Miniprotein binders against Probable 3-mercaptopyruvate sulfurtransferase (tum1). Designs and how they scored, part 5

Target 1, 298 residues: Probable 3-mercaptopyruvate sulfurtransferase (tum1), of Schizosaccharomyces pombe (q9usj1)
Amino acid sequence: MFSVGKKISFILPIKGVLQKLKDNAQKTVLLDATWYLPTDTKNGKKEYLESRLPGAQYFDIDEAKDHKNPLPHMLPPADEFASYVGKLGIDRNTNVIIYDRKGFFSSPRVFWTFKVFGHEHVFLFPNAFNAWKTEGLELETGEPRTPKPVVYEGAKLNKDLVASFDDIVKVIESPDAAGVHIVDARAHERFLGNVPESRPGLASGHIPTSINIPFTETTAAGITAPKPEEDLEKVFSSHGLTDKSVPIITSCGSGVTASVLFAALKECGFKDVRVYDESWSGYGKRANEDSSLLATGP

## First folded at step 7 (miniprotein)

Design v35i (from p1 with V35I)
Fold by ESMFold2-Fast, scan of step 7:
Structure v35i (fold): chain B 298 residues (1-298), chain A 81 residues (1-81)
Amino acid sequence: as target 1 above (298 residues)
Amino acid sequence: DLTEVEKYIIMAYWLFELAREYLEEGKYDRALQLINLALKYAHRAHELSKKYGHTDLAEEAKRMIEEIEKLRQEIEDAMQS
């Protein structure tokens, strides 16, 4: 009955990126958030040091993390986030545009991280390197510049964007009453428990009640870009996600591809989306100790 | 929607600021590479805007070329020090 206001997309084509670079009232920082799976031989930081979009700073999800937590790339404390991004020249008013070399793989994780700490002006640039080269624009090579550090004020973790293990337990203990969908971004065979997890010590299977939407169902041209909004609507509706007011928790292996689903759901106007930060890297260890936490098959 | 001319003007301004920052850091080779690319884009913007009669953009590109050449001279002078 009520129409939702049109949402300005946070996913930018190259013309949108160039428009932000033009903006004299609001300064822009480009972030290279390239990250590869542990099984990949490539290294995102090494590639960044060789070439980048001109002026881009590097955001390392394995450096900007909770160093007291043994799980991979867990969210840092707010003060450590503020210190990390301040050294990259980012303050509360900065337009932050995030890209990665795969196109649309690890950049959504950094996008979600900025949103978690209350950053308003943050955007994604999918298929960045291909789009840049197609426009005939040159990359920057050699040693990057060191920006003048700035103070990032007011960083505070927004619990409305982050799900904990306790939030998951509440859903699985009372699924009919919880009114929350858990969405697993892992490949279908991993969800079913038919293949072993690459990380040691993890159970094979999924969180009880969870819906499997492999993140690749939300991307186009492999993983280089998100699908258009109209196609994302069809993907989500085909899995029963039709009510945009129903809370969703996304999960994956370690929070990276769960953030791809976060971005896709937000682009479609889903109002309440949280990422389960530890994802299967934490939950899967717990499920080895307590079989009531584990489901297998469909 | 951005035009081809505006694309080159935007990139020339962006690269000009980056070259200035590299100069301030004492990274002269990097500053020189970026200012030369900025100059290339500014000339392309000026050429296209003149060819298609975009007088305001041609004037902006001309001013940009002058500012870029001035910074390039500062970089070259610093490299001599």
Scores: ipSAE 0.792, ipTM 0.924, lowest interface PAE 0.8, mean pLDDT 91

Design w14f (from p1 with W14F)
Fold by ESMFold2-Fast, scan of step 7:
Structure w14f (fold): chain B 298 residues (1-298), chain A 81 residues (1-81)
Amino acid sequence: as target 1 above (298 residues)
Amino acid sequence: DLTEVEKYIIMAYFLFELAREYLEEGKYDRALQLVNLALKYAHRAHELSKKYGHTDLAEEAKRMIEEIEKLRQEIEDAMQS
């Protein structure tokens, strides 16, 4: 039966993952996108090499990047993205299911990256390791598989999903005319400018006009899964995000947790959401040199 | 429970194919790990399908066990070469 208005989610429970693995007509590749902050003692690649969901390939946001840009994990050129994912066995028709070991932390960044380059069949599997073990399924250990490389055709950067510094400047110089909300995913004390940034040369504070929704307000059981859609709706409406047609730009420290907000907003039906790729890692340096770019306090 | 049987059948097929790919890469220890796990899930599917009276799935699981055992022999033979 035809069901008008039924929402289809790109966020999969384990039953959805298993259903895609069952599909013999369309290849599925599982991606481990585990990444940790530089201050964390853990290393995502090292953990992947020890264990993974069976058959999973590793996607390194610090390798799949613009090597000409000094900022962390900036989007790669389209041809380098295509080359990178092709070596992982991914072509345009592949079902790509992305997970991370924290549950729902770095996997949305890789999800956004695939969407930016025009990939249609890409999904998130939150709380993956816990869900897998709870179903009585075992992890793969030891040396991972090296897939046969494939050609990824037609990768093209979609500018409608990426915000630049110039896009931010247009909003802050004419906030009433711009009609765009900037949402900062960082912890509230960092947003206020009450604590110093860990990276040298960055100002403490936030982008003028931006609203603060720490990404942890959109996750459940810590950071292992996104909140249910009805709870996300309450979070966004409590911050004044009630009109789903109004454009939103998400920002954070380096684009990782801004992508958590991207996924949460898209799950709630917000139509125009872009991620500010350089986020505070780039903007904060500019703001340290130009006080008109910096706001502090509430 | 049909969903439990289906889960193990799906995983057994997935791991069977993955073990074949590891064999082709010459990663025999990994191929052996995955084929043994595929066999474990295939046996579980067979047990549950018999328990719940899913005769067609029980026959499917039995044939799957035979194919997985054949792949395991190929892996073991390759390891001895």
Scores: ipSAE 0.719, ipTM 0.900, lowest interface PAE 1.2, mean pLDDT 90

Design y13e (from p1 with Y13E)
Fold by ESMFold2-Fast, scan of step 7:
Structure y13e (fold): chain B 298 residues (1-298), chain A 81 residues (1-81)
Amino acid sequence: as target 1 above (298 residues)
Amino acid sequence: DLTEVEKYIIMAEWLFELAREYLEEGKYDRALQLVNLALKYAHRAHELSKKYGHTDLAEEAKRMIEEIEKLRQEIEDAMQS
C-alpha cells in the first residue's frame, strides 16, 4: 500500500542476487570485499585470486583509503573513490552487490563506503559462498578478468553518513541536548576497559555516554549473516533504541564492525545513522592524552 | 518467485556474457571454462524444464544452448588460430 511506507531491503538472499544478475536494465558488478584483521593468517586478496563468485572484482579497503591518513582504511577522497571503482567497471548506475568470505563481517564497510559517496544501487549478499554452494552453483577460479574501466561521475561525501571526532565531542559536551546515541560495536570487555588495547598509545575504555552493542549481537551463525529484522529489533530495543528517528553514531576499533551495526540499524528502519570512521584507532589515542574523553566500566 | 529452472537460465546467461568478455580479452582458457559452465547450466535448465513440464522455459533454455554452443565454437576457433 501507498499509505504504508514500504521498506526496500538492501540485504539480498540468493534469489535477490539472481534477480539483479537477470536485470539487463542496469549492469551488475559483484564485489568480493573479504578482509581479515592484521593478526589473522588469512589474506582476502589471496583468497579472491584462488576463487570467487563468477565475475566478481576485489575491493580492498586498505587500498581504497586516504593515503595521507596514518589510521587504517579511512575513507578516500571522493575523486580517489571514483577512480578506484571506475577501474572495477562501476559507474553511477551500476548495481553493486558486495559479499565477503566470512559472510557478514567486512562487506558492510564497503556497502557504507558506497552509500557515503552517494551510490544508490548497492546491496549486501551475506553468507554468499555457502548460499552459492547450497544452490549447486560453481565458483570461478584462476585469473580474474580485468573489467573495462568506466567513469564514475558525481561522487560526493555525504556528511549525513559520516561522523568526525568533532561530531563526537559535540555529543559528549552536551549529552542531554544532543539527543544522539553513540553505539560501540566492540566486545564488551574492551568497551569496559577491562582488557588492554593491542595497539600502543590507545586508552582502554569507551567514549563517554556510549552504549555497547557488540556487533556479534546483530549476527547469526557466528558472523555469516545478519539476524532477521524481527530479532534485530529485539536486540536494539533491549538496549533502549526504540525511537527510529533518534540519530545514532556507530563506532568500533577502526570502522569495520561499526559498519555491521550501520547495516543492521538501517535494515531496521533507523533513519539517521552515521559511522565514526576513525573509531577507537583515532579516538583512543586522543583519550589517552585527555581524560575528559575517556569512560570506563558499564 | 524464481523457479529452480530459472536460476540456471540466469546463471547460463551471466556466464555466457562473461565468457564473451574473456574471449574479447584473449583469455581463451578462462573463456572456455566459463562457456562450458554456461552450457552445463543451460542443459540443466532444459532438462529440469522438460521434466517438470515448463514448456516456455524449455524453449528458452534450448535457444540458450544454441547461442552458447556458437560462442564455444568461436572460442575453440580462436584458440586454434
Scores: ipSAE 0.537, ipTM 0.831, lowest interface PAE 1.8, mean pLDDT 89

Design y13f (from p1 with Y13F)
Fold by ESMFold2-Fast, scan of step 7:
Structure y13f (fold): chain B 298 residues (1-298), chain A 81 residues (1-81)
Amino acid sequence: as target 1 above (298 residues)
Amino acid sequence: DLTEVEKYIIMAFWLFELAREYLEEGKYDRALQLVNLALKYAHRAHELSKKYGHTDLAEEAKRMIEEIEKLRQEIEDAMQS
């Protein structure tokens, strides 16, 4: 039967993953980016050490971070990123395929991180464990291998993919002149300020002018996979995001689920999407100190 | 358009290379686990390619089985040293 696809996606079904594993011209590295919220009893690194997709290396967003910044999992300096991924066997030409055990939760954060440092051949594999099992393929168990280290050259932070606090301030002080939409990926009750933040010292509410699109509106069957493009288009258009040339900044609690929105927006063809790396973990502390930075309610 | 046969050929090769890397690290139990899985997939590819009349893939799978069995012997020999 004849099938028509309109574009090649960076989100791979299992057939796409297998095609990359077959590629002898470019090395492929699978990354397990499983991460859980601090309140969860599960631990991603512990689960990785028990089992993984065969050959997968573990990418820890709490290790690959700016160690001089007290905020959770802030982007590392370019040289530390290069050092970290080089130890995982990744160079500039490596095909990097990222998955997580929830399906489509923390893997987009690592995808965004690779894009920020200029990596071209990076892909997402949603619902990975279920897809692997459904194809009758076995997981690897026991102690993982230590890959041969390589040199990652040319890592450079792309400011076009990262928003700072100063970028947020410019939007809220002159929203019409800025021409930027801020999109908050947190649950609606957190956005409204109706529930306390789990992290101490953070205000309850949201960034003024921001639009709330909980990241779960963009995922299917809970958080196991992104919605199909046609459904994502409906989600974004229902919130007034119809012009794909308008710049968007995504935000959440600490940058993880903001990256889910980043991936969904890019899949729909939005041209200019940045992630606010600090997200509410940084902004909420500032808003607790300065009420002019805080909005509450719808 | 990957077939079941191609899936198992790809996985057998991927696991074969991983088993070699574990062998080079001296992680013999891990190398043995992966080489046995590689062999299982190579046999499955051979069985399915014969069933569906894919003679070229059947020959490829047979050559893979021979290479994987050779690596398994190398792993077993290393474990005895």
Scores: ipSAE 0.809, ipTM 0.930, lowest interface PAE 0.8, mean pLDDT 91

Design y13r (from p1 with Y13R)
Fold by ESMFold2-Fast, scan of step 7:
Structure y13r (fold): chain B 298 residues (1-298), chain A 81 residues (1-81)
Amino acid sequence: as target 1 above (298 residues)
Amino acid sequence: DLTEVEKYIIMARWLFELAREYLEEGKYDRALQLVNLALKYAHRAHELSKKYGHTDLAEEAKRMIEEIEKLRQEIEDAMQS
């Protein structure tokens, strides 16, 4: 590489994507990870079936999940992850480039999922459709290809990237000793408890001790791209996140926008970042039954 | 200029390989769509490389056009069989 000894970003501009597509040593698979909130009229799978970046396979966070867990898009067991991505033509050595049609909304969730299972060569392509169009490149339309399945070997859940409810409880019971920041990616009014949760049965408020950084503070041009690294550093510093060695757990509604914060923090060089997979979809139900788990206001 | 030529060469190769995969799956309409797009990009690469004097890339693009046209013929033949 030309950048031995320098940080190499996992967030690719279109030139970086094209260079990966040219690579003869490693196979590249493009993944369309478009996902919309249940209240949205749009459907990511339907849009993928109509058009995609050429060659892209679809990764559905609501299919690649723990089917024994009623919570939305919880991480699947390692063997089910391996089976799912193997059917998409992805093995351990594949360069995986993930995009979504909103730009930078659901693709970080899939990026985090690959990192959790030990995949090294995984990248994000923000603002993909707009970047593709701006370069005068056409989309693929019609019925997508069915790749030849491959065996994905060695998928193993990396607990250093995933926070459990027990991890959260440990932090809130001993905040001075834990030395961990919990960062909530939800809109500020949801964090304060001033707005009802869209999902029924969940408490309104936040995890005690947590810091609120709405994920939209880390994105540019709406939610189409992450802010440049220098601007991300200003965002995190303004919230007191200055020591990149301090562990951080990100949380949101169901783990999607917590993964946007995960990607932004990793881009800034934060060394220890975990995503709370259940996020508020699990914690909020527990907090509704146990007031010691719930904080409201600033 | 070189960046534009390289872009179209990369895309022509990527689409050529995808068209071959669609052909192998028997998805002829998709194979034809992608091989035609590959040809469009290969011709653009050839045009730009000649315009800007990149002789090696112009020769590469010309060879790509010939191979892509051969694949298009294979797709059309498969559609008729």
Scores: ipSAE 0.792, ipTM 0.924, lowest interface PAE 0.9, mean pLDDT 91

Design y22f (from p1 with Y22F)
Fold by ESMFold2-Fast, scan of step 7:
Structure y22f (fold): chain B 298 residues (1-298), chain A 81 residues (1-81)
Amino acid sequence: as target 1 above (298 residues)
Amino acid sequence: DLTEVEKYIIMAYWLFELAREFLEEGKYDRALQLVNLALKYAHRAHELSKKYGHTDLAEEAKRMIEEIEKLRQEIEDAMQS
């Protein structure tokens, strides 16, 4: 017999993080996944080299990517993922706890990436630096440690977590039959097509049939933490997302904030959620050449 | 529930292991920085456990202080060799 209604969250408060650090039976690796848009003056790796949660390794979404694809931070091949995380000291049994310095911005992208390759023991630590400081704990500064490399075995891409352009086309060509919701995490004015895209060559607008839920509707204290589950359920239901069995594809500019929605939807118990990896960075180029792919306005 | 005492015990162990890794890498200044922070947290755990009458945790923190001090001595010896 199973206990219906009992849930263990993958989103950890500091108490949960500390309990994982205490566990000698299972190795824990902390990952700093801080990433900023190219237009931002801040650099995540530079900030990591200055300070970090003690023992944390840096995960760079612009390094752990498909180097054959010109689009930003597309998922790497499974063998390259395994090689990258193995160098960080991560094997299949490692507890991986991911944080970022904005709080809850780029860490969900890395969380999703681990889930895509079949990693079970992966967690998010939102608002990490503020929580650490509030508990009176010191950050590590100076040169980071060099972990002993390990072999990551059994990495395999789970197609149930990733949407392709062809998956999007199937929805928009037969929206009534598809039974899939496409949810766009971009700011409302970008969704409407009222402002130009920062990346060149992209159309202004959105994927036909898509629902706009800016990722900032799912976060609290700016973008430092996700909203509590009960508030997330109110956000999703206010946009008509009441049936947790209906498949959802999340999209954004380049897959980062679509992963914030992925984490929020999974926290609320939505059963089938995929991230459209190329998001508007790929789709927007196609839509600029084919107007049937583009919608504007509400 | 996780207590304030357990928080400092956990951090002392975590930092002790990190200091040992830096010692093994020959990065003595880094090892010394982290072993000193580990010791600070172990002492805080000992103080709080005594204050609140947690005898078992006070004894654990005392054993931790002794082990961390041994590692600190190993680091200092390595720096002088």
Scores: ipSAE 0.796, ipTM 0.926, lowest interface PAE 0.9, mean pLDDT 91

Design y22w (from p1 with Y22W)
Fold by ESMFold2-Fast, scan of step 7:
Structure y22w (fold): chain B 298 residues (1-298), chain A 81 residues (1-81)
Amino acid sequence: as target 1 above (298 residues)
Amino acid sequence: DLTEVEKYIIMAYWLFELAREWLEEGKYDRALQLVNLALKYAHRAHELSKKYGHTDLAEEAKRMIEEIEKLRQEIEDAMQS
């Protein structure tokens, strides 16, 4: 959305975060969405319990999930999402600002999740800890505050933001007719099938027709922040993504870094972007059983 | 200068509200930590607003200091009961 002479983004610098904290008409909740890969020795919840941005609540993507699905952090049912965020003090009118300790890694997943369930006032704060400390602001330590639960009303799954396996199959069976780009956020060697997947039972390779844009091509200073819009435009155009009206489905290992691409594409004005929730964690298992679903190499 | 003053005023208000909520929940140590930080930021806002001649913000920061000190006293009194 644009006002005269201004661009308004859902990605906030610290000045934008401070403006939301000042807002007395809308309650603001800060969410620490720090998550690490299973192979990492760090634990996001443990780090949250040690320190946080003042007042921040913890959003656990491995808790806020479909507990009936064996795949990691699949979207919960709408009623379970509403129950989970209500316990964090979030209602449908709350300004939700999401950060993570890596900077811009797992917070886009939670941002996408709120968008999927129809939440309007949700924002990302990249490079949060560095920005906070650079401004001379202190972190909160010790036991976090537990808010009184509120009722979250009106949570409804927006199918325009989520891709299913059936949606992927339609693209790969009729790529010219589908008019959809599938973009894989994994590291290039994983996409090519040159290295084994860390999760057992998954094929090595990628979804046929998919374009590889490792999510790290869209981030700056490692993974602490998204690249500026001008640089993102160059990244996407270098991969042939020039028409912002063409639908895109993002995919990765388990939906986390696919959401980094979702945020970057939306920041550049791409109008129709869906995340393939199961990503390679589900598709790779299917491809291990059915080679027609698997591509390897460039 | 104005942006720095506004930063500290915003943070002082945010921390003041969090300290009140912690006091209501009986978490006195946490309430005390946040109210002390709120007070620190309110003093910085007051000093900077006076230095740069922002008289209205200096008066706002002075009123904030008084309200935060009152809350700190309430927290300290509650801790002694």
Scores: ipSAE 0.718, ipTM 0.893, lowest interface PAE 1.1, mean pLDDT 90

Design y41f (from p1 with Y41F)
Fold by ESMFold2-Fast, scan of step 7:
Structure y41f (fold): chain B 298 residues (1-298), chain A 81 residues (1-81)
Amino acid sequence: as target 1 above (298 residues)
Amino acid sequence: DLTEVEKYIIMAYWLFELAREYLEEGKYDRALQLVNLALKFAHRAHELSKKYGHTDLAEEAKRMIEEIEKLRQEIEDAMQS
């Protein structure tokens, strides 16, 4: 008998997905969380309407958002989250299994969102379409089903999973005292400030003190799956992230790929990981007003 | 550590539940498509479980076939009404 109390992975291979469907079919919901960057011509909702894992509902991060905030896909208020997922047939006891068509790109954002609102039984299914096809299982096509709406009770924002601009400022004002690592998931050239940001009005560069770990260092076969835990350990240790008790804040362009790092860090047992929800979409605008907020180069 | 037999049993149950939900929504063509796929997987599970001597799984698959065929009849009846 080995270690007692080992973490059970929230990242499921196809056998794990099938087991959840068997154990609690009526209380299991598959979510297609496919989302593409504005520079991509593809549309996740249109692809979902073409084909999906059987029974899957669609979760749109651009609909399940704070409609009063001008920044892209900011977390919704708890009551709006509850209303949105309730319409998808999801209650507090539902097993929520999230996938995306790229494999492991936007699904971690939705996973993080469920964790933020206190949902316990939420899982990721990376490389879902390829895994499903490889097992000879059929995709659903045609008109998707409309689930019976349910009431989602007890949604409450967990501040231990979300970083604010004020949290970032505390780190950069006193980095030695803060004891927090800020990790930037963007491509290295964006981090350095060598290329302009795609969104207008944003400074080019990074948050002072931040460590750059492009999210693609944590994925395998392109962006279809996370690397195995042993390889993730090597990635994080190569960047100096060896103490799993040290708090980490992940950041990116708008919180999507920061959530890929969130999932990878959690898989490796890092205890305190927050996502900076506005990420560069908010911080980069502030950095234009205050140069002390901006770093460039290595 | 699921076997090929267990994979097909799980898919048969999942598709059976989905077919029931489509039937309740009045989406009969979709319900029929899913119930036929459920039946295909249930038959495959039954044959593999017999081949490998998994008597309990063979009986489970046989009961699934019977329940899925009942649902298919309900769907066909609804389509004619």
Scores: ipSAE 0.327, ipTM 0.736, lowest interface PAE 3.1, mean pLDDT 89

Design y41w (from p1 with Y41W)
Fold by ESMFold2-Fast, scan of step 7:
Structure y41w (fold): chain B 298 residues (1-298), chain A 81 residues (1-81)
Amino acid sequence: as target 1 above (298 residues)
Amino acid sequence: DLTEVEKYIIMAYWLFELAREYLEEGKYDRALQLVNLALKWAHRAHELSKKYGHTDLAEEAKRMIEEIEKLRQEIEDAMQS
């Protein structure tokens, strides 16, 4: 008969999280994806072992990676992804809700990773600890539970969500013909090449033709939550991203904050968004050896 | 669209399920902590649903209290044997 369509967001407020926990038709797993930059003294795994949202499992982007690649957090092979998440009690029908202790920093990276391997029921819970506390709910402390392992079937890497170095080169060699925007999530001074890179051996600057949208332009209350969709629309349109059918590749230092932009763009309905997994950690080394790959300044 | 009463019922159920998983793993101290927290939220749901005249939710919360108390006894029995 008749029906009314509504936009369903994958970014959940606490009431949305509680609605998923109420769902008896599907198992829900909460994931703590807390990760800190190498320059930070904090450790996400250590903090998880001290306290968590009740029942949460820990997802370590430095464990769930391609162990043959020396670059940080590179996507694992599909079989290794399936094995890793299966040990966390996650099968392909599980509702996966991801949070991090900074609010909205590393959780989008894990969200993107699940989308890359074809997981449909995956959601983000920004500002999770503050929201939980505000509702008067208590955290779990002490030894975490060990979930019963399950088999994750049908994990397959979706190339439409991942950009390679070759994809970047194709854009910079023929920018007018490529019809793709490269968006750099790093701070503006890093993009310009005015600040040294924290990782040794990397050039200072950016990918030629790239547009700089620091990921902090897409977050609110610091980095605790994404901006509302209407404000995100204004951010993207102010940078010339007005056609949602034009492909976008996001990049950053190592793929973490590029995934914040991925989530924000998808929330605004951009149809084709890929994350450059290597980001500057790989590209910047190449650019140090080949000046044709490097741009500096505005 | 969730009410405060529904929030507490959802939390009581979630923590009850987690307590049962910990019991099955033999982690009795963790199971006891979670079942006590589940009971706290189930009682809160029962109190609020009675105050606001939500008869169906009050009856649901009462049944949850009974089931959570049974699980707490199972956990305490396991700790003593």
Scores: ipSAE 0.577, ipTM 0.857, lowest interface PAE 1.8, mean pLDDT 89

Design y8f (from p1 with Y8F)
Fold by ESMFold2-Fast, scan of step 7:
Formats: sequence, C-alpha cells, structure tokens
Structure y8f (fold): chain B 298 residues (1-298), chain A 81 residues (1-81)
Amino acid sequence: as target 1 above (298 residues)
Amino acid sequence: DLTEVEKFIIMAYWLFELAREYLEEGKYDRALQLVNLALKYAHRAHELSKKYGHTDLAEEAKRMIEEIEKLRQEIEDAMQS
C-alpha cells in the first residue's frame, strides 16, 4: 500500500484482480454469481453458459441453499456449502473473486455466504464486464471447464454474521436497550407500505424501529459498482449511522440486497454487521399474523 | 502499478493454464480457442515490451510465446487423433 492510513479493501478494481492472478493463479477461482429478480426475463446460469470471465465457475444462490426451507436462497447447512464449493474447485486456501453481470447486485450475497462459513480469502470485483472490456480483454465463450473437485474442510456457520427472527424481536421489544440498528435495503415505497409486495402472503410495511437505506443509495452508475468509501460515509452518516461500533442488522426482501449493504458497511469499517437471512420473505408473513411486528409510513 | 505489458503477461499465463486444463478434459476446441487467445496476449506483451524498452519483460514474453506454441501443437496433435 502507498498510503499508511488506508485499510486493505476486499473490493477489487481490475488491477487488484490481475494482481491476484499474478500472485497465485493456481489458487484463484473467479465466480460468476449472476442472479436476477423473478420479475426479470434474464437467467444468470444461461448467460454464464454463453460467456464469462475466463475460467470463471458459476455459483447459483438458488442451488446452494437450505432445501428444507421454503424461503428463497436461505443459507445451506455448512456441509452442503462445503460440498457445493468443493465441486467448483474451491478449498480453504483458494482466493475467491466474485462478480455478477449487473455489477454489484447479487455478488455481495455470495461474498457474505463465504464469510459466514469462515472463508478468509474472498473478494468482490464490481462492474466486472465493463472493466474487462475497457482494458481490452476478451471474455471466454462456449462450454465452461469442469474443475477437479476438492475437499473444503472446516466450514462452520459464524452466528456473528447472521441474524435470526429472534434477534429482530429482541431489538423491537426493547429498542433503547438493544443497542442495534436494523437497516432495510428495500425501495422507500416498499418500506413505507405504499406498494404491495411481489411475493404473495407478505404484509406491506417494515420492521418497527428500522432505518430505510435503499441499497441503490450505496451504489454508483445504477447498480454496477459501490460508491467510493468517502461517499458511503456520507450516506451512512446522513441516516444517523456514525458510530461504527454499534451493531447493525441489514434486511431486504430475501437477503440479496441486504448483502449489498453488508459489503458497503464493512467497506466503511462498521465492525459488527449481520444479515437477516430470511428478511421480508419470512418476517412479512409473521407480520400478517401479528400487527405488533408491522410498521407503516415514515 | 500494473503496466499494460504486465496485464497481457498475466492474462497470457492465466489463459495458458486454462487451455491446458481444457486439453486434459478432452475439450479440444475449447483448448484451441483459449491457447490462441493466450498467444495473442503474449505477442501483445512482447510487442509492447520492445516498444517501451523493457528487455526483461520482452524476454519473458518471448519465452511464454514458445511455451504457448508448444501447447498449441499438443492440442492440434490431439485433435488429429
């Protein structure tokens, strides 16, 4: 590093990606984590099969999930995570660099998932396709390679990174005593309860006490990249998030964009950030049965 | 800072390794596509290193071209059988 006061970021520009390939090509795996909302006509796996960053493997959040849970893309059991990533050629020493075709939309979810299971060397490459093209580099097309499976040892869920419904209830029952901020990444009109949820059976509104920071306030050029750290600091401080030691729980519709906030908060040095995995997809059903769980309006 | 020369050297090496993996999998058409791209980047690195007077990088790129050409021959030989 050239600046003594700068922390090392897990968000890599293309020069950082190239440096990882230079330093340890044989222990580096690129992951395409492209995922689209159900309302989008695009399919991430289909696009991956057509083209990718050279050598990239595909990580499907709808396959690497808890198959016993009806909610979308809930975290898998540790053994299933280990089995899934081992088949992609990833072991505990692998440098995992994650990108998505939107730029900075679904890749933070996979980044968070690796962190949850204790993976140390995991990084995000935002705006990957545009950055690749701008450097005059070509994509790989046609049938992808089949990596040699490896054993991923020691995967264990870190409860310090995952919030449960019970954790949310503790905050809303005693907000002043809990000392935790709940941050909702959904669009403001969804937070207010002014528009219906796209998923059936969910209440319209938000978790009581929660702060709304739509994830799009933390991204630049649409959703292709995170804002620079100095601009993220301004976003968070404008919403009253000034003490980086205060625990934060991020939430959204189903945990995807809550992970965008997770990455942005971590980039700014917030030390205690958990993602509420089920998010509104689970909480919103409970709120239909119990009005004390539901808030509407500003 | 990474130079444009270093960028192409890094990419040539990365694609060379991928081409070898495709060859080992018996995916010869894929191996050929990647080895040709590796060769393109190695030549670009060699050209730029000569242009800017980086003799060590030019020698590295030249050695890399020779190794990639050897792999391309192995792929072409495999495709004939």
Scores: ipSAE 0.799, ipTM 0.929, lowest interface PAE 0.8, mean pLDDT 91

